# Ledger of designs, part 9: VH-VL binders against p93756r25to151

Target 1, 127 residues: p93756r25to151
Amino acid sequence: EIQLGSKLVVGENTLWVSNNGDFALGFFNPPGLLNRFSIGIWFNSNSIPYDQRKVVWVAGAGVVVSDNSSYFELTRNGELVLFDSLLGVPVWNSKTNRFSVSSALLRDDGNLVLLKDREEIVWQSFG

## First folded at step 25 (VH-VL)

Design K5
Fold by OpenDDE, fold request of step 26:
Structure K5 (fold): chain C 127 residues (1-127), chain A 122 residues (1-122), chain B 107 residues (1-107)
Amino acid sequence: as target 1 above (127 residues)
Amino acid sequence: QVQLQESGPGLVKPSETLSLTCTVSGGSISSYSIHWLRQPPGKGLEWIGVIYYSGSTDYNPSLKSRVTISKDTSKSQVSLKLSSVTAADTAVYYCARGPYEFLRGYRGFDYWGQGTLVTVSS
Amino acid sequence: EIVMTQSPPTLSLSPGERVTLSCRASQSVSSYLVWYQQKPGQAPRLLISGASTRATSIPARFSGSGSGTDYTLTISSLQPEDFAVYYCQQYNSWPLTFGQGTKVEIK
């Protein structure tokens, strides 16, 4: 389970992984790009060759940030925010601050969910 | 099979602009990222910059102020311009393809041009 | 930028010997590491990507290993055509950076 205030930072190579390890969420370079990053969810099973793994979800339908300490955060207000440090602005937001989000979870089916009271799904990536 | 070939003048005067062209055959430049690199005589390799399939570019910070990379899809050519050259810019210049790898938009240079020597001298 | 340091600068060996080349990064490159072979008058040739994956048509005697900041290129049995300069390169962080190379020469 992902706590409020948790964040991923470009360059740190950290991921949010589902409990069974089959899915991962993190920064990746969209096809053909080296110094631009998107946030996505992909198949993470070791049984899948690395070059054949597929992205199943991308925040903001392909929104990118630069490689300058940009980050993806579950804010304390309960929003998922992709922030471009170069531009100094958020470039994507789940806009879930009004849903009383208490945590997030990358489920074993690859669905990223935002939870109220650690149980009720108030937002989901596959929704 | 993809092939790359650099072309341009082998001699450039100090303070002038170095201009090279990379001609790509056996594949579309709109499908690959094309990089420019250089290697001073007897030295290692330095990455100059890249032009992506989208047309966007990234440059080495050490050269950014002097470098411009562009492409002409109709001619299947990628161009490199390096302004205000000095003797330190004398090198063999290479263009190379950087293939996509999942999670990273690059996984090494798998196809290279033969390279072209550019000497900066008055 | 990430600084790549190779060692030794030069290695003198005979055909048939085992070769071990070292590449160290100033910070972790998370296995986003490439090895190239370069012969005089030629462009570099891709050998290994992702620290341990051989490129197409690369002989099995070439292998790559390592993680974090430390990587190794191994040639199990050196062949006459393997005498060359070998470079490592990271693609974990922008800008791309290369080691200064290790020259493998005939003893």
Scores: ipSAE 0.033, ipTM 0.673, lowest interface PAE 5.2, mean pLDDT 90
Fold by OpenDDE, fold request of step 26:
Structure K5 (fold): chain C 127 residues (1-127), chain A 122 residues (1-122), chain B 107 residues (1-107)
Amino acid sequence: as target 1 above (127 residues)
Amino acid sequence: QVQLQESGPGLVKPSETLSLTCTVSGGSISSYSIHWLRQPPGKGLEWIGVIYYSGSTDYNPSLKSRVTISKDTSKSQVSLKLSSVTAADTAVYYCARGPYEFLRGYRGFDYWGQGTLVTVSS
Amino acid sequence: EIVMTQSPPTLSLSPGERVTLSCRASQSVSSYLVWYQQKPGQAPRLLISGASTRATSIPARFSGSGSGTDYTLTISSLQPEDFAVYYCQQYNSWPLTFGQGTKVEIK
């Protein structure tokens, strides 16, 4: 499970990975872009070649951030926030502060879920 | 043009702490991830660790208990500390820039310091 | 950690000859493989990234190929300035690891 306050930062080789390892969530460069980043979920199996590791979900459907240590955070208030450090503003938010989110989980099916009381799904990427 | 330069004592006694500084010019260390590597005389290269844009660090598990990497943005400097050194820590130490690689974090090291020899001897 | 093994340890050749260097990983590195050139008293120089992409200002005579666990650095026609030690390095997994190097020396 992903704890409140957890953060991914552009330029760091850190990912949120499903328990079975088949899916990963992190920053990536959208096609044709080298200096902009999106948050997405992709197939992470070792049996899949790099060029075939397809992205299955993107936060904000194409929202991008600059480099400069932009970050994606599960806030203590229970929101997923994509923050552009260059612009100094959040550019995407799950808007889940009212759902009493206690943690997040990247499921083995690639679905990122926000959980209440560590059990109830109150938000999901594939929903 | 980005330039890196290692500096520090070339001689360290056993059990002491090796301390080196990497001075980065031609760019901000806040814009680059800086790695430390070493190369024993006549041998290959070993990755020591990295300090990211954010200031977070990762270390080689083989050295993690003894290594600390930090940075001073105001001075454009990255520091390496390796505690409890032995003769096995004698090497040329390099700092290098590691650009971000799609989905894999870091690509190859495209800019290197000249390296500085550190000898561990009584 | 992923162990990188290079072969041969030393290669003695004359200028103009074709050079083929091998790099094998203990497990697949999925083309997250770089090659460096190092001359005596100098830091390594990045040659190839992503297994086959030449770095900036690297001559066309240098090429990289391979996939999975097996990779090759080729110099189509060895030049006098190419005599050096060549290292491969994977960035598929932490920690980053290097091969032990292949020395290309003049015959």
Scores: ipSAE 0.025, ipTM 0.661, lowest interface PAE 5.4, mean pLDDT 90
Fold by ESMFold2, fold request of step 26:
Structure K5 (fold): chain C 127 residues (1-127), chain A 122 residues (1-122), chain B 107 residues (1-107)
Amino acid sequence: as target 1 above (127 residues)
Amino acid sequence: QVQLQESGPGLVKPSETLSLTCTVSGGSISSYSIHWLRQPPGKGLEWIGVIYYSGSTDYNPSLKSRVTISKDTSKSQVSLKLSSVTAADTAVYYCARGPYEFLRGYRGFDYWGQGTLVTVSS
Amino acid sequence: EIVMTQSPPTLSLSPGERVTLSCRASQSVSSYLVWYQQKPGQAPRLLISGASTRATSIPARFSGSGSGTDYTLTISSLQPEDFAVYYCQQYNSWPLTFGQGTKVEIK
């Protein structure tokens, strides 16, 4: 499970990974966009080339951020926030600050969910 | 080790199509973006275009009307075609790739082919 | 497109000397700049990306600096193997563009 305060930063190449390892969430560079990154979920296997690691979800339907330490965070208030550090603004958030979110989980089906009491789904990426 | 190698005719007649192949060994082309560049003898480098890991392409606007880049994943090959050539298209042609464009974005070309000279003359 | 201008066209220097190569962009490239080295009959070799980050296996005597439109490659003490042509290349905007090169040759 992904704890409140967890953060991914452009350039650090860290990923949130499902329990069985089949899906990863992280920053990727969309084709044709120099120095711009999106948050996506893709099928993840060490034996599969990047072109077969299809992106199945993109935060904000494809919003992008700069590579100037932009980040994606599950805030302590229970929101997912994609922040562009060059512009100094969030470009997307899940709007879940009143949902009593306790954690997030990238499920083995590739669905990112926000949980109340580590059990109840109160938001989901494929919803 | 990953290696890139350009191949194709060294001599092309004016008005014809220049056709080159970049063969990648020691790795799959499915995972990487492959770029084409050229360098006229004694001159600097010009970027021609790219085929991305996704299969989409971008071209230098100065050449876009004459250029096609394509790939054959089963043969680990990327093709360059440049139509309607003139003597100005005489150059050493290179294929090149960057390190990990999906995760890292473009950060320069750390692998290059050896280059192949193509001369356009009648 | 962004025009990259290198100066001087040629430098004649002795081994052990410090050399500074200049690269100027027609617009700001926000440190999205690469340096390459090219020897006769060879493909270019990546030296530096992001204006200042050395590529793997590049000796510490190579350093890059600059911002905005003005960038510099410095070789702190020239070695015999460093005599080559050096190119800068911007990746701020499509198309990718190169400077015309600076030839560093032995005096």
Scores: ipSAE 0.685, ipTM 0.865, lowest interface PAE 1.0, mean pLDDT 90
Fold by ESMFold2, fold request of step 26:
Structure K5 (fold): chain C 127 residues (1-127), chain A 122 residues (1-122), chain B 107 residues (1-107)
Amino acid sequence: as target 1 above (127 residues)
Amino acid sequence: QVQLQESGPGLVKPSETLSLTCTVSGGSISSYSIHWLRQPPGKGLEWIGVIYYSGSTDYNPSLKSRVTISKDTSKSQVSLKLSSVTAADTAVYYCARGPYEFLRGYRGFDYWGQGTLVTVSS
Amino acid sequence: EIVMTQSPPTLSLSPGERVTLSCRASQSVSSYLVWYQQKPGQAPRLLISGASTRATSIPARFSGSGSGTDYTLTISSLQPEDFAVYYCQQYNSWPLTFGQGTKVEIK
């Protein structure tokens, strides 16, 4: 599980991965956009060549951030926040700070969920 | 370890199509974006275009009406076609690769082919 | 299109001297700038990206600096193997564009 305070930063090459390893969440550079990154979920199986992998979800329907240490965080208040460090502002959030989120999980079907009491889904990426 | 190698005819007649192949070797199975560039004799470098890891392409606006970049994944090859050539298209042609662009984005070209001179003359 | 202008066109120096090469962009490139070295008969070699970050295995004598429109490459102590043409290239916007080069000749 992904704990409150967990963060991904552009350029650090870290990913959140589903339990069976089939999906990954992280920053990627959309084709054709210089120096800009999105948060996405994609198939992460070694059985699928990289050139055939598909991004199945993108935060904020494709919003982008700069490569100046921009980050994606599950805040201690239970929000997912995509922050552009060059602009100094969040560009997207899940709006879940009042949902009593205890953790997040990237499920084996590729759905990112926010959990209350480690069981109840209170937000999901495909919802 | 990773190697890029350009191949194709060194002499092309005016009005014909210049056709080059970039063969990528070195055991990499990771997807990379492959770029084409050229350098006319005694002049600087010009970016021609790219085929991204996704298979989509972008071209220099100055050339886009005449250029096609494609790939053959079974042969680990990327091709360049430039139609309707003139003497102005005489140059050394390079294929080049940057870092793993999906995760890192463009950061310059750290691998280049050796380059192949293509001369356009009748 | 962003035009990159390098100066001087040619520089002749002795081994051990400090070399400073200039690259100016027609508009700000926000440090999205690379430097290449190219020797006769060879492909370019990546030296610096992000205006100041050395590429893997590049000797510490190479350093880059600058901001906005004005950038420099410095070779702190010129070695015989540093004879080459040096190009800057911006990646702030498409298309990617290069300077015309500075030839460094060792006397």
Scores: ipSAE 0.678, ipTM 0.856, lowest interface PAE 0.8, mean pLDDT 89
Fold by OpenDDE, look of step 25:
Structure K5 (fold): chain C 127 residues (1-127), chain A 122 residues (1-122), chain B 107 residues (1-107)
Amino acid sequence: as target 1 above (127 residues)
Amino acid sequence: QVQLQESGPGLVKPSETLSLTCTVSGGSISSYSIHWLRQPPGKGLEWIGVIYYSGSTDYNPSLKSRVTISKDTSKSQVSLKLSSVTAADTAVYYCARGPYEFLRGYRGFDYWGQGTLVTVSS
Amino acid sequence: EIVMTQSPPTLSLSPGERVTLSCRASQSVSSYLVWYQQKPGQAPRLLISGASTRATSIPARFSGSGSGTDYTLTISSLQPEDFAVYYCQQYNSWPLTFGQGTKVEIK
């Protein structure tokens, strides 16, 4: 379970991983880009070489950030925000501040869900 | 073990098109990015371009107008074409595998062909 | 393009000595820096990636360090087989670019 205020930072190479380890959420370089990053979910199987792994979800089509200090955050008000530190602006937002989000969870099926009262799904990546 | 081998004419006339083939064995070109590089005799290395496992390409801007990289998956071959060659294009040409780490892009060229010298001369 | 500058151009040393090679980028490459070794008549061999990660089967005497624009390749104790040309290469930005190389030769 991902707590409000949790943050992934490009330069830190940290991930949110499903309980069974089958899926991971984190920053990656989209194909053809070296110093741009997207935030997405992929199948986290050790049997698949890194350069062959495929993303199953991306926060916003074609949305990228630069700079190692850029981050993806589950904000205190319950929004997923991708922030470009170089530009100094959010470049993607789940727009879920009105849903009383209490936490997030990367499920074992690869679906990232935002939960109300730790139970009700109010937003999901596969939705 | 992955092996790469360059092949093609070692001599090309000025204004003609240099054409080389990189044969990849021990691995699938559908799984890796293959790059072309060159090194003039006694000089440093220059990156020419890449063809990704997806089939997309990127080229060095200094050569983009003259370079075409393609691949034939069925033959496990990657091709380089460099048009309108001059003496400045004389070099040892290498193909190399550049694994595209999903999380952080390229991490260097881990496998290289032995290189093939191409001399541009009339 | 990012210009990579290596120094010194040539380094004459004896086996057993410590080697320190410098690589400077014209702008930050954010540790997206590779080191290669090249011997005459051979293709380059990958030594270090990500500025400090030793490639597979590379002896422990090789190490890389640095950040931003300044990077260093160190050979703790030079072996006879280490005499070669060493190149740095950035992969922070297109196009990929190499330093001009440092030749490590026997004194």
Scores: ipSAE 0.052, ipTM 0.688, lowest interface PAE 2.7, mean pLDDT 91

Design K5
Fold by ESMFold2, look of step 25:
Structure K5 (fold): chain C 127 residues (1-127), chain A 122 residues (1-122), chain B 107 residues (1-107)
Amino acid sequence: as target 1 above (127 residues)
Amino acid sequence: QVQLQESGPGLVKPSETLSLTCTVSGGSISSYSIHWLRQPPGKGLEWIGVIYYSGSTDYNPSLKSRVTISKDTSKSQVSLKLSSVTAADTAVYYCARGPYEFLRGYRGFDYWGQGTLVTVSS
Amino acid sequence: EIVMTQSPPTLSLSPGERVTLSCRASQSVSSYLVWYQQKPGQAPRLLISGASTRATSIPARFSGSGSGTDYTLTISSLQPEDFAVYYCQQYNSWPLTFGQGTKVEIK
């Protein structure tokens, strides 16, 4: 489970991983885009060769941020926010600040979900 | 340890196609982007192009009409073809790779082949 | 495309001296700059990325600085193995472009 306040930062190369390890969420560099990063979900199993791992979801339909410590955060207000630190603005958010989000989970089916009371799905990446 | 090595003919006739192969050992090419560069004798470096981990390519606009880069992941090889060569294409040709681009992006080339001299002459 | 200009073309120095190499871009490269070292008969060696970050295993005597269009590579105390040609390369935009090089040679 991903707790409120959790953050991924460009350059730190940390990932949010599903419980069984089959999916990861993190920053990646789209081909051909120098110094720009997107947030995506991709297949991340040890049983799947690197050349078959593919991005299956991208936040904001592929918006990008600079590599100047830009970040993706589950805010304490329960929003997912993709923030470009060079521009000083969010480029995407989940708009869930009134949904009583308590946590997030990257499920074993690759779906990123925001949960109320650690059970109820109030937002999902594949919806 | 990752190693890159260029191979191909050292002499190419004008108007023909220069063909080189970069063989990568000690790692998979499927997860990395491979770049080609060249350096005319006594001159500086010129970036030729890249084949990304996705299989897509980008080329230097100055060479784009004459360049093709392709890969064969089963043989861990990346090929460079440069058509319609002239004496101006005489250079040492390098293949090069950086860190894991998918997660890190471009950060310079920390792995280079030894280079291979290609001379364009009759 | 961004033109990179290095100065001086050649620098003759003795071991132990401090050396400063200049690299100027035709437009801002926002610190997306690499420095390479190249010795005769060898491929380039990565020294610095991001204008100021040393690559793995590069000695502390090498440092990079600068911003915008003007960048500098400094070698604080020149060692015998540091006589080489140095190239800067921008990665702000495609195509990747290199300076013409500065040769650092023994006086």
Scores: ipSAE 0.665, ipTM 0.859, lowest interface PAE 1.0, mean pLDDT 90

